# Designs tried in a protein design chat: VHH binders against Deoxyribodipyrimidine photo-lyase (PHR). Part 13

Target 1, 134 residues: Deoxyribodipyrimidine photo-lyase (PHR), of Oryza sativa subsp. japonica (Rice) (q6f6a2r38to171)
Amino acid sequence: GPVVYWMLRDQRLADNWALLHAAGLAAASASPLAVAFALFPRPFLLSARRRQLGFLLRGLRRLAADAAARHLPFFLFTGGPAEIPALVRRLGASTLVADFSPLRPVREALDAVVGDLRREAPGVAVHQVDAHNV

## First folded at step 3 (VHH)

Design p5 (framework vhh_7qbe_3)
Fold by ESMFold2-Fast, scan of step 3:
Structure p5 (fold): chain B 134 residues (1-134), chain A 118 residues (1-118)
Amino acid sequence: as target 1 above (134 residues)
Amino acid sequence: QLQLVESGGGLVQAGGSLRLSCTASGFTDYMGWFRQGPGKEREFVASISWSGGSTYYADSVKGRFTISRDNAKNTLYLQMNSLKSEDTAVYYCAAEPYTLDSEEYDYWGKGTRVTVSS
């Protein structure tokens, strides 16, 4: 089934090791590849100004447009990491690839997503890629 | 280009119900409903994340309106119960993942009129 790359920290399409890993998995299984970004819930962003949030979202919108130009499906979610398990189930994905991050909010989000998938889609493989260790 | 088409508006008696629909021509993330009453600026009504896991409502409609979506049909719904004369407005569908501020939404429908008689 499809491979979903959950983009977390490396918000780029070129020289992205997690994306290359996801692309390799999709090619090996002759399956589609999709990229997803989920903005963290509002409580995580309590210190962010509206203007800064607007800049971030405009940057992600541009990234999505760049992905579309390269025929790479890109899903931009602002409902937080909880959108990721829902997307995985909706697409019938076989594998979720995620960036490794030492940041506490990102690790907590990853743990929650993995926990949800264990309950709702236990057959889905989850790969965490550390860009420095690929 | 992404298009949004609203339907379901009409004339209803106070205390009645209506269900509004909004169909998008393609994938949408966050979707929401806004309305503009006579002599007023456009105001937020409700919004829903793609999965439906996050919903937000204006205080004036909490407990009376329910937002939902069917992603297989690219369609957003607003179930309006216990309608009041104050709910009379043109209702607009909006699609954009950024804010609850109507001015920040990229895509808007043409609106559907709801008139509540009392």
Scores: ipSAE 0.050, ipTM 0.453, lowest interface PAE 4.5, mean pLDDT 79

Design p6 (framework vhh_7qbe_3)
Fold by ESMFold2-Fast, scan of step 3:
Structure p6 (fold): chain B 134 residues (1-134), chain A 117 residues (1-117)
Amino acid sequence: as target 1 above (134 residues)
Amino acid sequence: QLQLVESGGGLVQAGGSLRLSCTASGFTNYMGWFRQGPGKEREFVASISWSGGSTYYADSVKGRFTISRDNAKNTLYLQMNSLKSEDTAVYYCAAEPYDWGSEYDYWGKGTRVTVSS
């Protein structure tokens, strides 16, 4: 099944080691590749709060447009990391590739996602890529 | 064009319960409920992620209201228990599209809830 790249850190398509790794896995298995980004859990945004996210959201919208131009499926979730295991299950994905981060809240989110997949989709492989140690 | 239709509003006595529904004409990402009481600005009530894995509540409704969704029916629910006169408002459903290429968030036209003492 497809390979899902959960974009956590490097919000770009060029010079992205985790995306390159995910693309290699997809090519090796002749499977599609999809990219997902999940904003951390938050209350529903009012218009004022959405302005405060301007830089990040503009960058993600541009990234989504660039991905679409390259025929690369891109999923943007506003409900946090818990959307990632749900997407993996819905797509019947074989593999989840994620950016490595030493930051505690990112590590906690990753651990929760991996825990969900071990329980609900134990056949899914999880790969973590650390661009800082390349 | 995404459309949201709210239903379930009405008159209820203080301490009573009411369930609101909101049906979307298509796929939605994050969904939530807002309300606007007499002489007040529109305020946040509750929200739920697409998977249901994240829910958020305004402090004024926490423990009394429960938000849920049925993605097979494209329907959002708000179960309102232990209703107070302060909960009297027009309740609005709001949705973010699955695709952030959309320029606008989507809003329903509202359903009126009146809590009598």
Scores: ipSAE 0.016, ipTM 0.328, lowest interface PAE 6.1, mean pLDDT 78

Design p7 (framework vhh_7qbe_3)
Fold by ESMFold2-Fast, scan of step 3:
Structure p7 (fold): chain B 134 residues (1-134), chain A 117 residues (1-117)
Amino acid sequence: as target 1 above (134 residues)
Amino acid sequence: QLQLVESGGGLVQAGGSLRLSCTASGFTDYMGWFRQGPGKEREFVASISWSGGSTYYADSVKGRFTISRDNAKNTLYLQMNSLKSEDTAVYYCAAEPYTWGDEYDYWGKGTRVTVSS
């Protein structure tokens, strides 16, 4: 099934080792590749409040445009890390590729996602790619 | 581009129930319900993340209303129980842009709910 790259710290499509790893896995199995980004969980965001996040939203719009130009499906979620296991199950993905980060909040989010997948989708392979060690 | 169509409104007696639906023409991330009562401004009712892992409710509806969604059908629901006369309003479905390629929320045209005593 498809390979999903969960973008965490390296929010770019060029020179991204985790994305290259995910693309290699997808090519090797002749499977689709999708990229996902999940923001923090929050109440509904109105358009006026989106202007307060202009810096982040401009970066995410650029990523979405770049992904479209490269014919990469790009999923942007605002419901937090819990969206990732749900997307993996929805797509019937075989593999989740994620950025490794030494930062505690990122590790805690990744551990929670991996724990959910082990319970609810135990056949899914999880690959963590450390950009500094690749 | 994205179209949202609400349905399920109508007349109901106080203490009764209604289920509102909102069907989207395509993929939606975060979705919610808002309402506007007679002579009032539009107010938040409830919202739900794509996976359903996060839900939020206005204090006035907690314990009475339940928000849910069926992503296979691109449909958002609001189950409204123990309805009160003050719940009388036009109910609007809203969605955030999927890719954030625009700066606007998407809105339906609303469905009317009237609660009679």
Scores: ipSAE 0.119, ipTM 0.520, lowest interface PAE 4.3, mean pLDDT 80

Design p8 (framework vhh_7qbe_3)
Fold by ESMFold2-Fast, scan of step 3:
Structure p8 (fold): chain B 134 residues (1-134), chain A 117 residues (1-117)
Amino acid sequence: as target 1 above (134 residues)
Amino acid sequence: QLQLVESGGGLVQAGGSLRLSCTASGFTNYMGWFRQGPGKEREFVASISWSGGSTYYADSVKGRFTISRDNAKNTLYLQMNSLKSEDTAVYYCAAEPYSFGDEYDYWGKGTRVTVSS
C-alpha cells in the first residue's frame, strides 16, 4: 500500500533525505506517496492568538500548496501525532517514514505513534531516517 | 474550482433532529460547519480533519451535534440532535484543501434551519 512520510521539523521538499527515502520506497513498490505534518495539540485555530503559530501555519500552507502543484498529496493536521496512525489506517498504508530526532517531545510522539500502529496495524513498517547517516 | 453543495435544512420542532450534508467537487483537507443566525455574526459550529482523527466543536453544540465525513463520496455531515430555538440559522459548509482549518476559502451557499419553539 501507500508510503506515508511524517514530516516533523524538516519542513521542505528539496534536500529532504527522509522524503527521498520515502519516495524511493514508494517507487520500488509501485505505490503512492503521501506527506503529512501533524502539529502538536492546539485549540481550534480560529481561537488561536499566537503570532509564532500563525507564521508557522502560513509557511506549512504554502509548502502544502507547492506539494499539490507537484502532484504530491500533503496532509496538514492540528490534532497532534494521533492524526498520523489514523491517516495510516485510513490510507491502508504499508510504510510510515519519519525523521529521526534527538528531541525528547518528538521521540515521545514517535514512540506513541509506533505503539498505536503496533497494536492496531502490526503489518505497517516504520522507518526512521537520520540525515547524518545517509 | 472547488464547489460545495449543502442539503438537509428545513423546519423542525424544538427537541427534534436534522442531518445536514455537504458534497465537495474535489479533495478537501479540513471541512467545517459555520452558521449565521438572524442579526448575528457568522460563528463556528464544528470541524473535522480528512483522517477523522481530529474534531472540534463550539461549546454551544457539544453533546448535541456530531460531525462526520465520507471521503469516498467527498461528503461532510452534521447530525443535529436536541435542537433549540437558538440553533435557527443559515448553516454553511466550508472547506480548504491545503489548510489546518484556520481559514476557509471555499464556502457553500448555505442551507436554512428553522427551529420552532
Scores: ipSAE 0.020, ipTM 0.412, lowest interface PAE 6.6, mean pLDDT 80

Design p9 (framework vhh_7qbe_3)
Fold by ESMFold2-Fast, scan of step 3:
Structure p9 (fold): chain B 134 residues (1-134), chain A 117 residues (1-117)
Amino acid sequence: as target 1 above (134 residues)
Amino acid sequence: QLQLVESGGGLVQAGGSLRLSCTASGFTDYMGWFRQGPGKEREFVASISWSGGSTYYADSVKGRFTISRDNAKNTLYLQMNSLKSEDTAVYYCAAEPYTIGEDYDYWGKGTRVTVSS
């Protein structure tokens, strides 16, 4: 089934080892590839102001445009990392690929996502890519 | 360009129920309902994350209204129970698309709800 790349650390499409790994897996299985980015959860009223947020939102807009130009589905979630296991289940994905990060909040989010998938979708493979230590 | 179409409004007696629907032309992230009553500003009613794992309600509707969504149909719902005359308003669907572009449009045209005593 489809491969989902959960973009965490390396917020770019060029020279992204995790994305290249995900693309290779998708190509090998003749399956679709999708990219997902999840912001931490917040009330809808606060997220209605997100176009006024600074550098991060401008970067995500550029990523979305670049993904569209490459015909690559891009899912931007403001409901937080919990959206990722739901997306994996909804798409019937075979594999989740994620960036490695030593930062505590990112590690906690990844651990929570992996824990959810092990309980609710145990057949899904999870690949963690560390471009800085490989 | 993202389009949102609301339906399900109408005239109902106080204490009655209505179910509103909003169908999106494509993928949406967070979705929600807002309303604007006669002579009032537009106010928040309820919102739901894409997975449904997070929901938020205005205090005035808690316990009476339930927000839900069916992502396979790109459809948002608002189940309204125990309706009151103060719920009379035009109800608007709002959404944030996953692709942020110049054709960003996150509001529908609205559906009218009238609650009579």
Scores: ipSAE 0.236, ipTM 0.616, lowest interface PAE 3.1, mean pLDDT 81

Design q1 (framework vhh_7qbe_3)
Fold by ESMFold2-Fast, scan of step 3:
Structure q1 (fold): chain B 134 residues (1-134), chain A 118 residues (1-118)
Amino acid sequence: as target 1 above (134 residues)
Amino acid sequence: QLQLVESGGGLVQAGGSLRLSCTASGFTDYMGWFRQGPGKEREFVASISWSGGSTYYADSVKGRFTISRDNAKNTLYLQMNSLKSEDTAVYYCAAEPYDLTFSEYDYWGKGTRVTVSS
């Protein structure tokens, strides 16, 4: 099944080592590639909260447009990291690729995602890419 | 352009139930229900994340209304129980499509009318 790249640190398509790794895995298995970004959960559909996210969302929507030019599906979620295991299951993905981060909140989110996948989709491979080791 | 179509409204007696549906023409992230009663501004009712892992309700509907979704059908639901006259309103579906295929990110349906009588 497809390879999903969960974008955490490097919010760009050019010169992105984790994306290159994910693309290589997809090419090697002749599988599709998809990119996902998950924001902090947003409790209400209120205009004030949308405005507060506006700058980040505009940058991510440009990334989405760039992905479309490369025929690359891009998914943007405002429900947080919990959306990632659900996306992996819905797409029937074989592999999840994520940016490595030493920061505790990112590590905790990744551990939660991996824990969910081990229980609900134990066949999914998880790869963490550390840009400093490339 | 993303289209949202609400259905399920009608006339019910106080204490009754209705199930509202909203079908989207494509991918949606967060979805929610808002309502506008006679002589009032549009107010929040409930919202749900794409995975269904996060749900939020206005205090006035907690314990009476349940929001859910079926992503395979691109459909959002609102189960309304123990209806009160104060629930009389036009109910609107709202969605935030963060997909590449959509240029409209704040879209509302045309609404479905719910009238609760005693």
Scores: ipSAE 0.016, ipTM 0.422, lowest interface PAE 6.7, mean pLDDT 78

Design q10 (framework vhh_7qbe_3)
Fold by ESMFold2-Fast, scan of step 3:
Parts: structure tokens; C-alpha cells; sequence
Structure q10 (fold): chain B 134 residues (1-134), chain A 118 residues (1-118)
């Protein structure tokens, strides 16, 4: 099934080792590749109010447009890290690739996602890419 | 273009129940229900993240209404229990786009009417 890259640390398409790793896995298995980014959880927010969040949303819109220009599926979720295991299950993905980070909030989010997948989708391979190991 | 179609509205007696449905023609992000009663402004009722991991309710409906979704069917539900006359309204389904780079507009359905008689 597809390879999903969960973009955490390196929010870019160029010079991104985790994305290159994910692309290599997808090519080796002749499977699709998709990229996902998850914002923190929040109540429903109308589009007009999303524009008030400034620079962050403009950066994410530009990233999504760049992905589209490269014919790369890009999923932007506003429900937080819990959307990632749900996406993996929905797509029937074989592999989740994520950035490794020693930062506590990122590590806690990664641990929660990995725990969910081990419980609910134990056949999915999880690859954590550390830039210092490539 | 994404389309949302609501169904399940109708006439119900106070204390009764109704289940509203909203079917999307494609992938959606956050989805929610809003309502507009006679002579009132449109108000928020409930919302749910794509995975269902986050849900939010207006204080007026907490404990009586339950929001859920079935992503395999691209369908959002609102289970309404213990209905009151003040719940009488047109109920609207709304959805955020999955990518703000492709679409920056929220999607809205045409609404379904709920009338609660005493």
C-alpha cells in the first residue's frame, strides 16, 4: 500500500531527508507516496478566520501549492497528530515515515501515533528518519 | 467542486429524536453543524475533526446531541435526542477544505428543516 510521510520538523520539499527516504520506499515497492501535515486541534474555524492566523497559514498554503505543482498528494489536517493514524488506516498504507526529533512535544506526539498504530494497525511499518543517520 | 447534501429533517414532537445526515462528494477536513432558527442568527451546534479525535459542542446541545462521521461513506451525522421547541431551525452542514492551498473557502450545504412541536 501507499507510503505516507508525516511532515514534522522539516516543513519543506527540497533537501528533506525523510521525504527522500519515503520516496525511495515508495519507488522500491511501486506504491503511491503522500505527504501529511497536522496542525494542533481546534474547534471548527470558518475560512475567513483562518486568514487571520497570518504567516503560518500562508506558509502552509504555499507548501501545499508547491506539492501540487510536483503532483504530490498533500493532506493538511487541523485536528492534530491523531489525524495521522486515521489517515494511515484510511489509505491502507504499508509504511509511515516521520522525522525523528529529540524535542519533548514532538517526541510525545510521535510516541502517541506509534502507540495507536501498534494497537490499531500492527501491520504498518514505521520509519523514523534522523538526518544524522543518512 | 465539493458538494454537501443534508437529509433527515422533519417534524418531531418535543422529547423526540432525529438523526441528520450530510454526505460530501469528496474528502473533507473538519465538519460541523450550524443552525438558524426563526428570526435568529446562524449559530454553531457541533463540529468534528476528520479522525473524530476532537469534537466540540455548543453549550445548549451538550448531553443531548452527538456528532459522528463515517469517512468511508463521506457522511457526517448529528444524533439529536430530547428535542426542545427551541431546537426548531434549518440545520446546515459545513466543511473545511482538506488543503488551504487548493481551496480557501468553506463548503456549505443548502440546509434541512427541523420543526419541534409541543
Amino acid sequence: as target 1 above (134 residues)
Amino acid sequence: QLQLVESGGGLVQAGGSLRLSCTASGFTNYMGWFRQGPGKEREFVASISWSGGSTYYADSVKGRFTISRDNAKNTLYLQMNSLKSEDTAVYYCAAEPYSWGYSEEDYWGKGTRVTVSS
Scores: ipSAE 0.006, ipTM 0.281, lowest interface PAE 9.5, mean pLDDT 78

Design q11 (framework vhh_7qbe_3)
Fold by ESMFold2-Fast, scan of step 3:
Structure q11 (fold): chain B 134 residues (1-134), chain A 118 residues (1-118)
Amino acid sequence: as target 1 above (134 residues)
Amino acid sequence: QLQLVESGGGLVQAGGSLRLSCTASGFTDYMGWFRQGPGKEREFVASISWSGGSTYYADSVKGRFTISRDNAKNTLYLQMNSLKSEDTAVYYCAAETSDLEYGSYDYWGKGTRVTVSS
């Protein structure tokens, strides 16, 4: 079934190894490809974090426009990584592809997502792609 | 363009129950319910994330109202129990889309009226 690319690190569609991997899997199974981004909830009591959110949202708008131009479904979730397993189930996806990240909060989020999928959709394959291994 | 259509409003006695529905014509991220009572500003009631993993309620409705959604039907629900006269209002469905250009709760329904007597 469909392949979902959970975009974590490389917020771009050009020269994106994880996206190319996801596209290859989708093509091999003659299945659709979708891209998902889940915003990580964070406290925004400091003005510096507010500026970071502004840059992120502008980047995501440009990314969404680029995806639309390529006829590539793009899903943005503001409720955090917990939305990813539900999307995978709703689309009947066969595979979830995610960027590799050594950062602890991202790794913990991915572990939680994988745990949810093992419980509710044990047939879904999960692939982590490390762009720096080559 | 996304359309939201509310239904389920009506007249009920205090202590009674109603279930409101809101059907969306397409994909929605966060969805929520707002209400506006006579002579009052529009206030938040409840919201739910796409997966249902995050729900938020106004203090005035906690324990009495339950928000839920059925994504296969593109439908949002509000189960209202133990209704009070102060719950009398027009209830509005609101939705975020994946289009960040329009921001949080960019799409609104026309509302459904709830009247609680006594």
Scores: ipSAE 0.000, ipTM 0.180, lowest interface PAE 14.1, mean pLDDT 77

Design q12 (framework vhh_7qbe_3)
Fold by ESMFold2-Fast, scan of step 3:
Structure q12 (fold): chain B 134 residues (1-134), chain A 118 residues (1-118)
Amino acid sequence: as target 1 above (134 residues)
Amino acid sequence: QLQLVESGGGLVQAGGSLRLSCTASGFTNYMGWFRQGPGKEREFVASISWSGGSTYYADSVKGRFTISRDNAKNTLYLQMNSLKSEDTAVYYCAAEPYDFTLSEYDYWGKGTRVTVSS
């Protein structure tokens, strides 16, 4: 089934090792590839902070447009990492590919996502890709 | 353009309950409720993520209000319990679109009025 790349670290389509890995897995199984980005959970803030989020989302809109030009489905969530297991289940994905990060908040988010999938979708493979320092 | 339509407002006695609804004309990402009381600025009430996995509440309503959504109906709800006179306000639905072809991200309804009497 489809491969989902959960973009955490490298917010780009060119020279992205995790995306290349996800694309390779999708090609090998003749399956679709989708990219997801999930902002950490935030309240629907007052206008000043909402404007900051709006500027970030407008930047991510360009990334989404570039993905569309490459025929690559792109999903943006503002509800945080919890959206990722829901997307994986909705798409019937076989594999989730995520960026490796040693940072605690990112590790905690990844562990929570993996835990959810182990309970609710145990057939899904999870791959973590460590970006090369090149 | 995305359109939001609120309903469910009205007059209720203190201690009573109301359920507000907001129906969106299309797909939405993050949704929330804001309110504006007499002589006050618009303030945050509650928000909910697309999957419903994350919810946030203003301290003034926490434990009394519950936000929920039904994505199949494109509808957002606010269950308001133990209403107080200070909850008197026009309540606004707000949404972030998921469709990146849309030109604007800040979509608001016209509001629904809630009056809490003593």
Scores: ipSAE 0.006, ipTM 0.298, lowest interface PAE 9.3, mean pLDDT 77

Design q2 (framework vhh_7qbe_3)
Fold by ESMFold2-Fast, scan of step 3:
Structure q2 (fold): chain B 134 residues (1-134), chain A 118 residues (1-118)
Amino acid sequence: as target 1 above (134 residues)
Amino acid sequence: QLQLVESGGGLVQAGGSLRLSCTASGFTNYMGWFRQGPGKEREFVASISWSGGSTYYADSVKGRFTISRDNAKNTLYLQMNSLKSEDTAVYYCAAEPYDLEYSEYDYWGKGTRVTVSS
């Protein structure tokens, strides 16, 4: 079934080892590939908008444009990591690929997502890709 | 272009209940309700993430209003209970786009009027 790459820390399409891994899995099984990014949970974007988010949003817009140019579906969620298990279920995905990070907040988000999937979609494989030598 | 159509507004007595709905023509990210009362600026009421895993409410409506969505129907709901005269307003549905190509603009419906009388 489809492969979903959950983009966490590496907000780029070039030189992204987790994305490359996800693309390889999708190609090997002739499955669709989709990329998802989940921004931190917050009130509706308009009411929570701040000037300092402009740089982040511009970067995400560039990523979305680059993904479209590559014919790669890109889902942006503003509801945080909890959107990822719901997307995986909605798409009927076989595999979730995520960036590995030793940072506690990122690990906590990953653990929560994995816990949800184990409970609600136990057939989904989860792959973490470590792009750093640790 | 994303289109939003609201329904469910009307006249209701104080203490009563009313449910608003908003149907989107396609995929939406965050959705929410805003309102504009007589002589006031448009204000935030409630919002909900795509999955429903995150919800936010204005302090004035907490415990009285419930936001929910049915993604299979592309429909957003606002269940309004214990209505007060201060809730009288035109209620607007709003949505974030599904992609960032159009992210500089939020999509809005035309509004549905709610009048709470004694």
Scores: ipSAE 0.082, ipTM 0.467, lowest interface PAE 4.3, mean pLDDT 80

Design q3 (framework vhh_7qbe_3)
Fold by ESMFold2-Fast, scan of step 3:
Formats: structure tokens, C-alpha cells, sequence
Structure q3 (fold): chain B 134 residues (1-134), chain A 118 residues (1-118)
């Protein structure tokens, strides 16, 4: 099934080692590749009144447009990391690729996602990539 | 461009129930309902995350309205129970993420009218 790259730390498409790894896995298995980004849960935003995240959301939407230009399906979630295992199940994905991060909240989110997949989709492989930025 | 189509509005008696639907032409993240009553500003009603794991409600509708979604159909629902005359409004579907460079109305549907009679 498809390979899903969960974009955590390296919020870019160029010089992204985890994305290159995910693309290589997808090519090797002749499977589709999808990219996902998940923000922590938040109330529904109104553009005029609740602009406190507007700069970040505009950046993520530009990233999604760039992904579309490269023929990469891009899924943006603002419901938190719990959206990721739901997406993996929905797509019937074979593999989840994620950025390695030593940062505690990111590690805890990843552990929770892996735990969910172990219970609900035990055949899914999880790969963590320790990427460097250029 | 994402298209949102609302349906299910109509005339209903106070204390009655009505279910609104909104179908999106593609993938959506958070979806929600807003409403605008006669002589009032557009106000938030309810929202739901893609997976359905997070829901938010305005205090005025909490306990009476239930938001849900069917991602296989790209469809959002609002189950409205114990309707009051104050719920009379045009109900609008909205989807996130909104493009902060757009007009705020670029992510809205055209609306469906709900009238609650005594």
C-alpha cells in the first residue's frame, strides 16, 4: 500500500531527507506517496478574527501548493497527531515515515501514534529518519 | 478551488429537529457551521476535526446540536434538536485551512435557510 510521510520538523520539500527516504520506499514498492502535516488540536479559526496562526497556516498552504506542483498528495490536519494513524488506516498505507526528533512533545506524539498503529494496524512499518537541514 | 454545498434547511416548529448537510468537492481539514440571523452578525455554531476526534460548540447550541462527518462522502452534518426561534438563520458551511490571503468568504458555502416557527 501507499507510503505516508508524516512531516514533523522539516517543513519543506527541498533537501528533505525523510521525504527522499519515503519517496525511495514508494518507488521500490511501486506504491503511491502521500505527505501529511498535523498541528496540535485547536478551535476552528475564523480568518478575520483569529489571525494568531495566520502566518503559519499561510506557510503550510504554500507548502501544500508546492507539493501539488510536484504531484505529491498533501494532507494538512489541525486536529493533532491523532489524525496521522487515522489517515494511515484510511489510505491502507504499508509504511509511515517520520522525522526523528529528540524534542519531548514530538517524541511523545510519535510514541502515541506508533502505539495506535500497533493496536489498530499492526502490519504498518514505521521508519524514523534523522535529517539534517541545508 | 474547494466547493461546499449545503442542504437540509427548511421550516420547522419550535422544539422540533432538523439535520443539515454539507458536501465538499475534495479533501477538507476542520469543517464547521456558522449562522447569520436577521439583523445579526455571522456567528460560530460548531466545528469538527477531520478524524472527528475533536469537536467544538458555541455555548448557545451545546447539548442541543451535534456535529458529525462522513469522510467517505466528504459530507458534514449538523443534527439540530430542541430548536428555538432564536435558531432562525441562514446556516453556512466552512472548511479549513482558510487561505489568509483570500477574502474570508472564499471558504464558505452559499448557505441554507432554517426558519423555526412557534
Amino acid sequence: as target 1 above (134 residues)
Amino acid sequence: QLQLVESGGGLVQAGGSLRLSCTASGFTDYMGWFRQGPGKEREFVASISWSGGSTYYADSVKGRFTISRDNAKNTLYLQMNSLKSEDTAVYYCAAEPSDWTYSEYDYWGKGTRVTVSS
Scores: ipSAE 0.211, ipTM 0.569, lowest interface PAE 2.8, mean pLDDT 79

Design q4 (framework vhh_7qbe_3)
Fold by ESMFold2-Fast, scan of step 3:
Structure q4 (fold): chain B 134 residues (1-134), chain A 118 residues (1-118)
Amino acid sequence: as target 1 above (134 residues)
Amino acid sequence: QLQLVESGGGLVQAGGSLRLSCTASGFTNYMGWFRQGPGKEREFVASISWSGGSTYYADSVKGRFTISRDNAKNTLYLQMNSLKSEDTAVYYCAAEPTDLEFGEYDYWGKGTRVTVSS
């Protein structure tokens, strides 16, 4: 089934090793590729105005435009990392590809997602790619 | 254009229960309920992520209201228990844009009226 790339740290489509890895897996199995990004959980977004969130949202809009230009399905979730296992199950994905990050909260989120998939979809392969570790 | 239609409002006695529904004409991501009581500003009630894995509640309704959704039916629910006269309001369903317009205003339903009498 489809390959899902869960974008964590490398919020770009060009020169992205995890995306390249995911694309290679999808091509090898003649399967679709989808990109997903999950924001931290928060209350409803009515007129949210924070500078750091604004910068992130502008970056994600550019990513969505770039993905559309490259004919890549792009899913943005505002419910946090828990949306990722649900997306994987809904799409019937064979593989989840994720960015490696040494940051504790990102590692904890990744471990939680992997744990969910081990319990609820044990046939899904999980690949972590460290784009900044040569 | 996304359309949201609320239903389930009505008159109920204090201490009673009521279930509101909101049906969307298409795919929705993050959804929520808001309300506006007589002479008050519109206030947040509850919200739920697409998967249902994250929920948030206003302090005034915690333990009494439960938000849920059925994505196969494009429907959002609000189960309201232990209703108080202060819960009297028009209840509005809201949905975030499915594209990256997070700085824009959200989609809204027309509202459904809930009256709680003593």
Scores: ipSAE 0.125, ipTM 0.487, lowest interface PAE 4.3, mean pLDDT 80

Design q5 (framework vhh_7qbe_3)
Fold by ESMFold2-Fast, scan of step 3:
Structure q5 (fold): chain B 134 residues (1-134), chain A 118 residues (1-118)
Amino acid sequence: as target 1 above (134 residues)
Amino acid sequence: QLQLVESGGGLVQAGGSLRLSCTASGFTDYMGWFRQGPGKEREFVASISWSGGSTYYADSVKGRFTISRDNAKNTLYLQMNSLKSEDTAVYYCAAESGDWTLEEYDYWGKGTRVTVSS
């Protein structure tokens, strides 16, 4: 089934070690590749959200446009890391790839995601790839 | 451009129930319901993340209203139970586009009217 790359530390498509690893896995199994980015959860705030996140939203739109130009499905969520296991299940993905991060909140989010998948989608492989050149 | 269409409004007696629906023309991220009663400003009712893993409710509707979504149908729901006369309002669907190549982030429907008779 499809490979999902959960973008964490390296928010770029060029020179991204984890993305290259995910692409290799997808190619080896003749499966689709999808990229996902999840912001931490917050209450839904329509009018203020655009202003508060202006700098971040411009970066995310550029990233999404770059992914589209490369024919990579790109999923951007504002509901937090809990969106990732749900996406994996919806796509029937075989593998989740995440880049390594030493940051505690990211590590805790990854552990929670892995725990969810172990319970609700046993058989999904999880690969954590060291970002060798950062 | 993303379009949102609400339906399910109508006349109902106090204590009754209604289910509102909102269908989006494309992929949506966060979605929610707002309402505007006679002589009042628009207020937040409920919201739901894409996966349904996070939901938020206004204190006035907690325990009576339930928000849910069916992503395969691009449809948002609001199940309204134990309706009160103060729930009388035009209910608006709101969504953040899941297509981040779009210039606009926030989309609104035209609303559906709910009238609760006492």
Scores: ipSAE 0.228, ipTM 0.588, lowest interface PAE 3.3, mean pLDDT 82

